# VHH binders against Diaminopimelate decarboxylase (lysA): the designs that were tried, part 1

No score or structure here was measured in a lab: all are predicted.

Target 1, 379 residues: Diaminopimelate decarboxylase (lysA), of Deinococcus radiodurans (q9rtk2)
Amino acid sequence: MSLSRHALQDAAQRFGTPLYLYDAEELDAALWRVQRAFGDARIFYAMKANPNLNLLRRYAAAGVGFECVSLGELLRAEAAGAGGERMILNGPAKSDAEYAAAARLGATIVVDREEEVVLLPPGSRVLVRVNPAMTVSTHEHLATGTARSKFGLTPEQVPGTLAELRDAGHEVLGLHMHIGSAIEQAEDFTAAFARVTELRAHIGGLSVLNVGGGWSLNADLEGIAYEAHEAARVFGAELWVEPGRYLVASAGWLLTRVVGTKRTGRNFCLVDAGMTEFLRPMLYGASHPLYPMWDALATEVWDVAGPACESGDLIARGVPLPTPQRGHLLLIGEAGAYGASMSSTYLSRPRPAEVLWTGHDWQLLRRRETPQDIWAAEV
Unless a header shows other numbers, all headers, positions and changes below count from the first letter of the chain; antibody chains aren't numbered by Kabat.
F, E and O are the ipSAE of ESMFold2-Fast, ESMFold2 and OpenDDE, as the mean of both directions, binder to target and target to binder. V2 is 0.75 times the mean of E and O plus 0.25 times the DockQ between their complexes.
Where letters were taken out, [cut] stands.
Atom coordinates printed by the task and the answers are left out, and those that the model quotes come from them; centres of patches stay.

## First folded at step 1 (VHH)

Design C6
Fold by OpenDDE, look of step 11:
Structure C6 (fold): chain B 379 residues (1-379), chain A 122 residues (1-122)
Amino acid sequence: as target 1 above (379 residues)
Amino acid sequence: QVQLVESGGGLVQPGGSLRLSCAASGFTFSTYWMTWVRQAPGKGPEWIATINSGGSTMRDDSTKGRFTISRDNAKNTLYLQMTSLKPEDTALYYCATGYTFKWYDTSEYDYRGPGTQVTVSS
């Protein structure tokens, strides 16, 4: 049996709601699309999208590396069976512990600012992150390649920083660039790549060009890959990519149950999932596909609201839904990325379970937290 | 109430082309994943393709190079472009809401249309 209404209902019965669900076949398909489009490029999963250890093990087995932005993520990568050659440490504010772990594991470190030259462990493999200072077609909080962004060096800073790194005895592999997330326009990448390739005249050839990720779910991967490979060729470099959301978003859903309805100034479909389980709508104004697992004679406009005592705890605004009733199941799509990973224990709400559809059955990937799990570290 | 109505089927010669349409109503079409399935005489249902907001998936290798799934959210319509049709493509073609890579019965999908008949014969 494949993922179906019956399967979803079974999951709800077995594991409760809210519940994160992933489809193994869809995960594999997304990875295959990237592999097909980018060819021999090295793929580093940006695990911040979804760090579930079981998913990481799948990627490790497939030869995928990991971009890590914290000590915890480095350790997760290690636990998943990745070697240091398959690890990247990135981030704008690295801790001493993260540098130490990177050194221990042999991870490639992305230099985000000039000050890091003297902070790096001896003999580090490094990339220098370039901020192309460009405007991209995405939410401002998701734009990491703008002039106002806290990420990366300016193109003007890059040549001097590279020289300092080499003088300090580090192995300088090349450059890193990441212009944002959920980029809708392929032309944004083209422009960014052009900006970076202008550096060739000043810095010479490179061993690696890491072009990051940030691909929209419907991105022209072949087109992006072509441009990325061309950019890498300018430097004579190996191409690295860092897909995150693209790999996992469409393969994951959040299953939530209708708790009730409210008809006041607006119609509210009240569900048991909210900002503590799925933060993207509130934080980024993200819109996700909704799949009501019920039928009704009437369709009305509803706000889908979570249980938090926060006015902004809305999963969706003004969406047409069949008239909901308490007990109905609602499936939220594209929740495989930055769903579970951004969940919190705000309001002392336990994090939901996570399950994987294997094509035959549900596999538990994460047990639902107990309240005691939440305050386990409290004295 | 959700309604799906398939159209565009008919009799076509081998090598011919057809474009199937599925008109959807009664739900937020743009927020649903949509699926094409078919059932040939004497055979079980077969999944053809699924499309959601992020892209499409086609798992049937026999149709992957010949069939294309697409959607027009503004028209609440799902499409299946079929080319290089073969006699073995003869089947009743259904559009359905829901996500699955395998179709066993109607209960596996949220909603299904009555289907449109495609017959490929010389």
Scores: ipSAE 0.000, ipTM 0.223, lowest interface PAE 14.1, mean pLDDT 90
Fold by ESMFold2, look of step 2:
Structure C6 (fold): chain B 379 residues (1-379), chain A 122 residues (1-122)
Amino acid sequence: as target 1 above (379 residues)
Amino acid sequence: QVQLVESGGGLVQPGGSLRLSCAASGFTFSTYWMTWVRQAPGKGPEWIATINSGGSTMRDDSTKGRFTISRDNAKNTLYLQMTSLKPEDTALYYCATGYTFKWYDTSEYDYRGPGTQVTVSS
């Protein structure tokens, strides 16, 4: 139930760096917390957070479904062994291939815009995504221009769209909503749920209310679950939820090795992972815990920089570290979500290996790409 | 006001066992990662183990199999079960936590307790 320094050093030696690492017991613990808080609600893992087939198979074996936003994600859910009743296809710009795959698989399709009524395969199972058009903020990162979002229908469009879907012969299950990301408190949902439940008078009861996910790692799950169940009760609906980041972020790390240092007015700790392996710091300004795996007193501040020829290729800015040396290992925490899934082959850099700590040994989940893998499809 | 108070230290013979406790108050204990650190006289601090809010642990290999970290979120208490104690385990043991926590960097804890002395000798 834990990782040791020797286990991490062993992983670096056996599999190389940069290396994504996951802890099976932390994955299980996060799922347990969601199940405990949400009771009999159906859980659909938003696989965009981390679509590794080995992780998906673990979730499928536990009865967890999948929220999918592309043909590739639908096919991953199928490969993981999920039945169509445990698949959701979402997205504002679905392709014909995605509609066809969803129909073949029996997946539930989330209608994001009115035009989809005439685009759906015959007899589709559907939810309608409502954008509650709310302005809610408990932190600056939760501030929203919700009326300007590209996702979902306005509440005013919902009753007509439901009627059109029924008239077209589709199985209308209910509504879908997703208010944002990094949601921490039940109060962040209050206005959105109030706006959506006002629709009860216009649309009647529903079979399903899917409230999405977007929970922060520190989220009050019990409070959020209470509010979500209350909203579902207004419609007489079964509750569905779509955690992604919450299930996997704290269960994963990125292990990187110091390539060297330089001192040019600022102290740079140059490591073998950067924007191509871990995009979140550059793209979102995200801060992640850093764990040096060498001991000494931290007397200086360092910028931890990746290998790309980009001024923004920084893992972390201004962090205290004991003096790094070539070969030292750094561990980047909270990297289990939107880490490997957003990695790229920019600069023709191979994607890292991924490994799982089983409690007693490492299991390989993804071999390290070779350079040849990167251009294998070029003719 | 954040407060961490360790207890359970004392004198013990080699091969003996002790269970250390860290009572926490003034913050929401269940959401914080918690750590045990030890410091022998004249030496730098040495990280022992960390347990996250969900109960998953990370620990140093030197005490693996002898020391077990655990927590009871209902009682706001962190524990360190020590067995097969050796004279080199003699140190001041303290618990620590913080808003930004780095497992291996003992200089980055925002809060630490005063510690409890463990002395292993016959």
Scores: ipSAE 0.000, ipTM 0.136, lowest interface PAE 19.7, mean pLDDT 85

## First folded at step 7 (VHH; from L4 with W101F Y105S Y106W)

Design M6
Fold by OpenDDE, look of step 11:
Structure M6 (fold): chain B 379 residues (1-379), chain A 121 residues (1-121)
Amino acid sequence: as target 1 above (379 residues)
Amino acid sequence: QVQLQESGGGLVQPGGSLRLSCAASGFTFSSYGMSWVRQAPGKGLEVVSDISYRGGSTYYADSVKGRFTISRDNAKNTLYLQMNSLKPEDTAVYYCAKDTFEYPSWGYDHRGPGTQVTVSS
C-alpha cells in the first residue's frame, strides 16, 4: 500500500464513506508487471473488473485494449477513446444490439457457441472460444473453463465451427480461452494450454491466440507468460491477454466507517459499507485484508457487518481487530476489482464515490449518487 | 534488523534551508513507503511527509506544503527531505520512519534516533 493515513483521512473528510479509493501508482505498477512479463502480447483490459471511465481512459492512453461483455462496456470503451481494433466483444449470450455495435465499431467478436455462426454481422473479425473442460481450483461461479460451464465450444466442436465461419466469409483470427478467475495454480493454465494446442493438428495455424486472464494476484506472471507464448508459437499466432482483476484489484480499496459495535452472541463491528457496496464477501465468500485505522489497548475477535437487513451481510467473520469505536475508519484491501463494478442500489443505497490518488491529491472519478439518482428512471 | 539513521539537521535562520537524509538498512527499502515525522517541544509526533515505495506518490502536511520536498533513492537506500523557507515553528526532532500497513499497526513500525532541526534567528 502506498497511501498514507493522512491521505486516507483527508479522503474520508472530503468525500465521505463508504468510499472507493484507487492509487494511480499501483495501477501503473500492475500494468507494468503484465507488460514486462508478456512482452509484445496485446493487452485487453477486462473492464468488468472495474469499468470506471477515468480508469478506462488511463488504459486507453497506455495503449491497452478492452474486453467487453455487454453493449454498455463496448460503449464505455468507445467513450474512453478506444478504436475497434482495441475492442473485443465476448459473452455467452450476445444480443442483436451487441452484434450491431461490434460491427459498427469494428470490434473482434468472440464466438462462444456454434449458433453464432449465422448471427454474426457480415465480414466479422472473430475468435472462437474454446472450453478446455478443465477442473480449476476456484469458486464454482468463477470457473468458466469447466465441462459444465456455459462458456465456449468443446474442442471437438472447434474445427467444424472454424470452417463454417470461414465459409461464411468471416475473418477468423483464432482462438480464445478463459478458464476462470482468481486462479491460484499456474498448472491449471499449463494444462489448459496443452489442451488447446492439441487442436493444432486439426485446425492448423492461427493469427491470434487469446489466453484470457483470471490470474491470481500472486500469480507467476512470467511462468504463465512463457507457457502462453509457447502455446501461441505452436499456432504461429499473436498472443492476446485479458487481465482484469490483476490490473485493478490491489490498486483499489474500500474505505468504510464504524457506526457502532454490538456484543451479543458474537462481537460485531458495524460499518457503513455492506453487500450493496462490496458484494464479493457475501457472494463468493471472499476474504479481503482489513486495515483498521485506529489503535486500541485491547484486541478482540470481531465480525465486520454491514448495514443491510441480511444475515449474510458480513464483510469479514472472526477477525482480530483493536476494539473499534464509532467513527473509526476501516480500510478494505484488494477492492479495486469487482467492488464498485458489482455495487448495487439495493435498499435504495446510493453507490459510493470513487477517487484516485494521483500522487499528490485526490481526483474525483465518480460522485456519490444521491437517492434521486437511484430512482431517476422510475416514472 | 531494521536500521534507520537520520542526518542533515542543525541550526538555521528563518527562511533558510536544510536537507535531511536517512540511511536505511536491514530491510528491502524499495518495497516500503517511508515517512518523515517530527516532534516539537511540548508537542506530539506529527507526520511531515511520506513517499510511496516507488516514489510516485507523496503526501505533505498542510504546514509544510510548498516548502518541503520528500524524495528517495532506492538504489542508495536513502530517504531525503528538502526543507526550504524554514520557520521557527519547524523546530523539532525529525525522524525517518518505515511505513507499515500490517495489522495491528498502521503508520510506521520503525524510526531512527532522529535529527534536531532548529530554526532561530
Scores: ipSAE 0.028, ipTM 0.450, lowest interface PAE 3.6, mean pLDDT 91
Fold by ESMFold2, look of step 7:
Structure M6 (fold): chain B 379 residues (1-379), chain A 121 residues (1-121)
Amino acid sequence: as target 1 above (379 residues)
Amino acid sequence: QVQLQESGGGLVQPGGSLRLSCAASGFTFSSYGMSWVRQAPGKGLEVVSDISYRGGSTYYADSVKGRFTISRDNAKNTLYLQMNSLKPEDTAVYYCAKDTFEYPSWGYDHRGPGTQVTVSS
């Protein structure tokens, strides 16, 4: 990480823990890597990874658009200064309010199912989402998930749906695809693109090919970008991409404090962050880097557990740590995506503050919730 | 073997300036944050300033903010500390340190032998 130990200690003192931290330099570096790899492709940030309005304003100022999956996300994009062609509305079960907002804003709507042809606002700008229904890697969950995903149309449904959308008077821009999550290899995209480019003979050229995102943090962006541009060239299309996690994950951390320890056959390091602040380990089985901020050599393994009265409230299991003590700080890395955005008020726990390192000082991006914030809407 | 060598210390009057340099070798300098740490007579170590691996983020202790400037030249593997408006309280041995996460802990485990800065009339 690029943040100094003293900046992190200062943040803990000023803002308390648990605390989400972001580094502006790392955010800029991640965006630059995507821009360098994808060249002239249009970038839409998938804000579900981290929808903090201050981060969205930074992306909008850099000319980045937004992929939105709810009314709230459309309105966040609008508040950040985006509109028109810089917004995409996606999702398999869009509401009437979402359609209306997309029409008012001029957003591009991703058609996920055939029924949407008759549900769209008049004269919508549209893409059709294609599920290539194929193996994209050696991971069984990725291959099965793609083939059995609830998202998108089959390739066989695409030509008829495009024709119906044109007959209904919509501005049909092209296709959208998203082959999976945590994709590392360009080869995984090659097979999916081959299935989709077969459609060229049936549907002709397109204005846009949107290849989505879903890249792992160590993905071969250059290889993926090459394959994506080749697929777009087959249709004569402009390339669009939708990174989310890639742009923000490595630029964010969760800072937590050791509350105490417990030895009951296993060694437990109890910290003040858990399932309500950071759900990824429990939901996805995700492993995140841990950085103890105290000096010593690890001689034992520890389970890092959160404060909830739940046996599953574990950040990590069996990790080597120097003996933790109450008050020690522990930093959880790769927490910039699907961390704060998936935090909850379960157990009536307030959501943590979020801060940005600007290069010189901390900027508050989100104040810590009070307990009263949790029930403010209850009447 | 990580090697860090400080230079540029000396005797200076209050209000004067010094520029410290640190030559680094034995590791990929541009991949690590760097720090200046000082030890005044009879006192413990104090971190004076930090700089991120590409120079975009800096930190200064309150006691030196506005007077000291940290910088780095990754092409020359060199860390700098420009010290202006020096005070007698700045008298210390100044160490250049590699700011690293080395499993399992954070530390200043790699630092040079230091350079003496003395501020007196």
Scores: ipSAE 0.000, ipTM 0.286, lowest interface PAE 15.5, mean pLDDT 86

## First folded at step 14 (VHH; from R5x with G56K)

Design S3
Fold by OpenDDE, look of step 14:
Structure S3 (fold): chain B 379 residues (1-379), chain A 121 residues (1-121)
Amino acid sequence: as target 1 above (379 residues)
Amino acid sequence: QVQLQESGGGLVQPGGSLRLSCAASGFTFSSYRMSWVRQAPGKGLEVVSDISYRGKSTYYADSVKGRFTISRDNAKNTLYLQMNSLKPEDTAVYYCAKDTFEYPSWGYDHRGPGTQVTVSS
């Protein structure tokens, strides 16, 4: 980790816990890795991973576009200074408001189903999402490219849909695909790309091939890039990519404080962060690295549990930790993606602050919510 | 085998300057955050400064802010500490330390033998 212990302690002191922390250097490094691997491919940040406006502004300034899956995300992108070809509207169930906003902003719209042909604003720039109907080795809820998923058209539907889109006067740019999340090996993409490239014989060349994202943190970017570029070449297309998690996950941490311990049927390290702050462990069974910022003579096996009155509010189970004490700080890694973005006000718990380490100081990106913020919209 | 070797220490008058160097080997230097720590007589180990693996992030103890500058050359596997406006209270053995941030470990896993810095009239 690039952050110093002292910087972390300072953050806890200044901003309290639980606290989301990001490192600008790590953000830049991740982006650089993508840029290096994919070359001249156009990069669209899947902002659902982390939609913080300050982060978005950084990406905008770096020439990165945005893949948006909601009206709010479109508006965030706009607020960050993006527009036109730098915006993509994606999603399986787009609203009229989202179509309208996309039209206003000039965003490229990803067609996810056939019936969208008649729903699109006149003269839209479009991609058609293809479901390659593949099984990937990931959590079921993270698999978006399976035959059973709610995403994309079947390969058989693609030629006809493309034709209809063209007939309707839309600017058809090409195809979109996304096979899932936490994909590590380039070979996992090979079959998907092969399936898509088979369409070349039926649909001809394309202007754009968008291969989505879904890269694990340890993904073979060079290998994936090679496969993606080859696929794009088959169509004579420009390559687009949509990294989200990869860009932000490793650059973010959740800092939490030990509230106490409990020794009953199991050893519990009780912390002030839980499912309302960090949902991934509960929702996806995700395992995140834990960094105790304390030393102890004894190491024991602990469950890390949050404050929610929910039996499932466990950040980790059966992890070795030095014996914790009230007041100790615990750092949760790889929390830059789908951490803050999936935080909730369940139990009327305010969402945590977010701060960025600029290299020399902490910048506040999001103030901690007050309880009153939570019910501000209530009548 | 991880090896760290400090150099550049010595005797200097108050207000003087020294530049410490640390030669690193036996690990991928550019992958780790590095630190300078010091131990004064009768005192515990104190973190003086640290620098991220790319050199873009730095930390300084309050006692040395504005006077010390940490830097690194990853091509040379070398860590530096420019010490200006030295004070008698800066007298200590200065150590180069390799950071470790691997679950469940936290802190420094290696440090050099140290170099003596003495600030005295």
Scores: ipSAE 0.078, ipTM 0.611, lowest interface PAE 2.6, mean pLDDT 92
Fold by ESMFold2, look of step 15:
Structure S3 (fold): chain B 379 residues (1-379), chain A 121 residues (1-121)
Amino acid sequence: as target 1 above (379 residues)
Amino acid sequence: QVQLQESGGGLVQPGGSLRLSCAASGFTFSSYRMSWVRQAPGKGLEVVSDISYRGKSTYYADSVKGRFTISRDNAKNTLYLQMNSLKPEDTAVYYCAKDTFEYPSWGYDHRGPGTQVTVSS
């Protein structure tokens, strides 16, 4: 934990709970680790992990680009001060408005399917996304779900698509790939890179190889970077990478307050944050570190539950905690990614405030929503 | 196994200065937030200041802001507290503490024996 107990208590008093907190020192450290491991590779922050405009401005000031998957994300990148050369538009189902915005901004468009050749704005800068048809060790532990099967072209489709894009007058920069999420080991990339580099014989060299992101928080960045640079070297290409979760997850927390306890067949620690603030445990079965900010004579096993009338509104199940009491603060770690960005107003619950520890004080990044904000668009 | 040893306390006049040091061993010093806490006679522990593991983030109690400066030297496993413009209210035993979020040792359970600071006219 990089944040002090007193700073956390001060934040709870000043801004209330539940509260998203970020630490500038940890944000800088994560970016530095990526820069150190990947050298001169271009870094594009996948803002879906946390699109807060104040965080984007910090990345833009550091020369980091953005990977965008919607019109709103393109416009956030523009508002953060990124030029088009630092913007990537990705996605399997781009809208006309997204194509138009990408053209106006000069963003690089990632072609996900063959039909896009006729949909692209004239003279677009493009990458072609390839989905290597190959089993890797991490993929054996992930479902072969429809979401993963819907992205990119097969290696067999790539040479024809590149040719069609060039014939249509587009600036074809190279290839894009993205293996998955929660990748820890360099070996997980080796088979995928081998399949893609086989294309060298059919398509020649490239200006860019974008290897995406999807790194776990425990990832061997040095080994992954080595494999990525080797793959780029096969094509004579500049390496691009797209970290999202890795850059922000460990730099953010969700601070919540115990509202009460319930002892029935199980012990429940009821807190003021749940599925509407932090969906990852419920949606993905994700496990997050918990930091009780109190001590007690006894430690018991607790389920940490949110305030919703839903049996699935559980932050954590079966975790050891010192006996909680109403008013105690509980900190949920690794919440800087896919936390606030996936929050909702279900049950008409307002979204939490977000604050950044600058090293000396808290900076407000997002005010807490009011209940009235939730229905402001209803007529 | 965690060992913390404070030094640099003593008697000073109001308005004077002291520099406290804390030698740390038995743990990876550069991986932990470190704190100075103090205890005046008959009072509970008060967090005076703390500093992040890389030294880029600091906290100060309102009563000492602008007068005290925390720093660390990770190469020497040493924590410091520069205390300027001392007041009689600063009289206390000052402890160096490792900030831990591990059961059962979270909080300030890992601290040294302390060093006495007395500020008198």
Scores: ipSAE 0.011, ipTM 0.518, lowest interface PAE 9.5, mean pLDDT 88

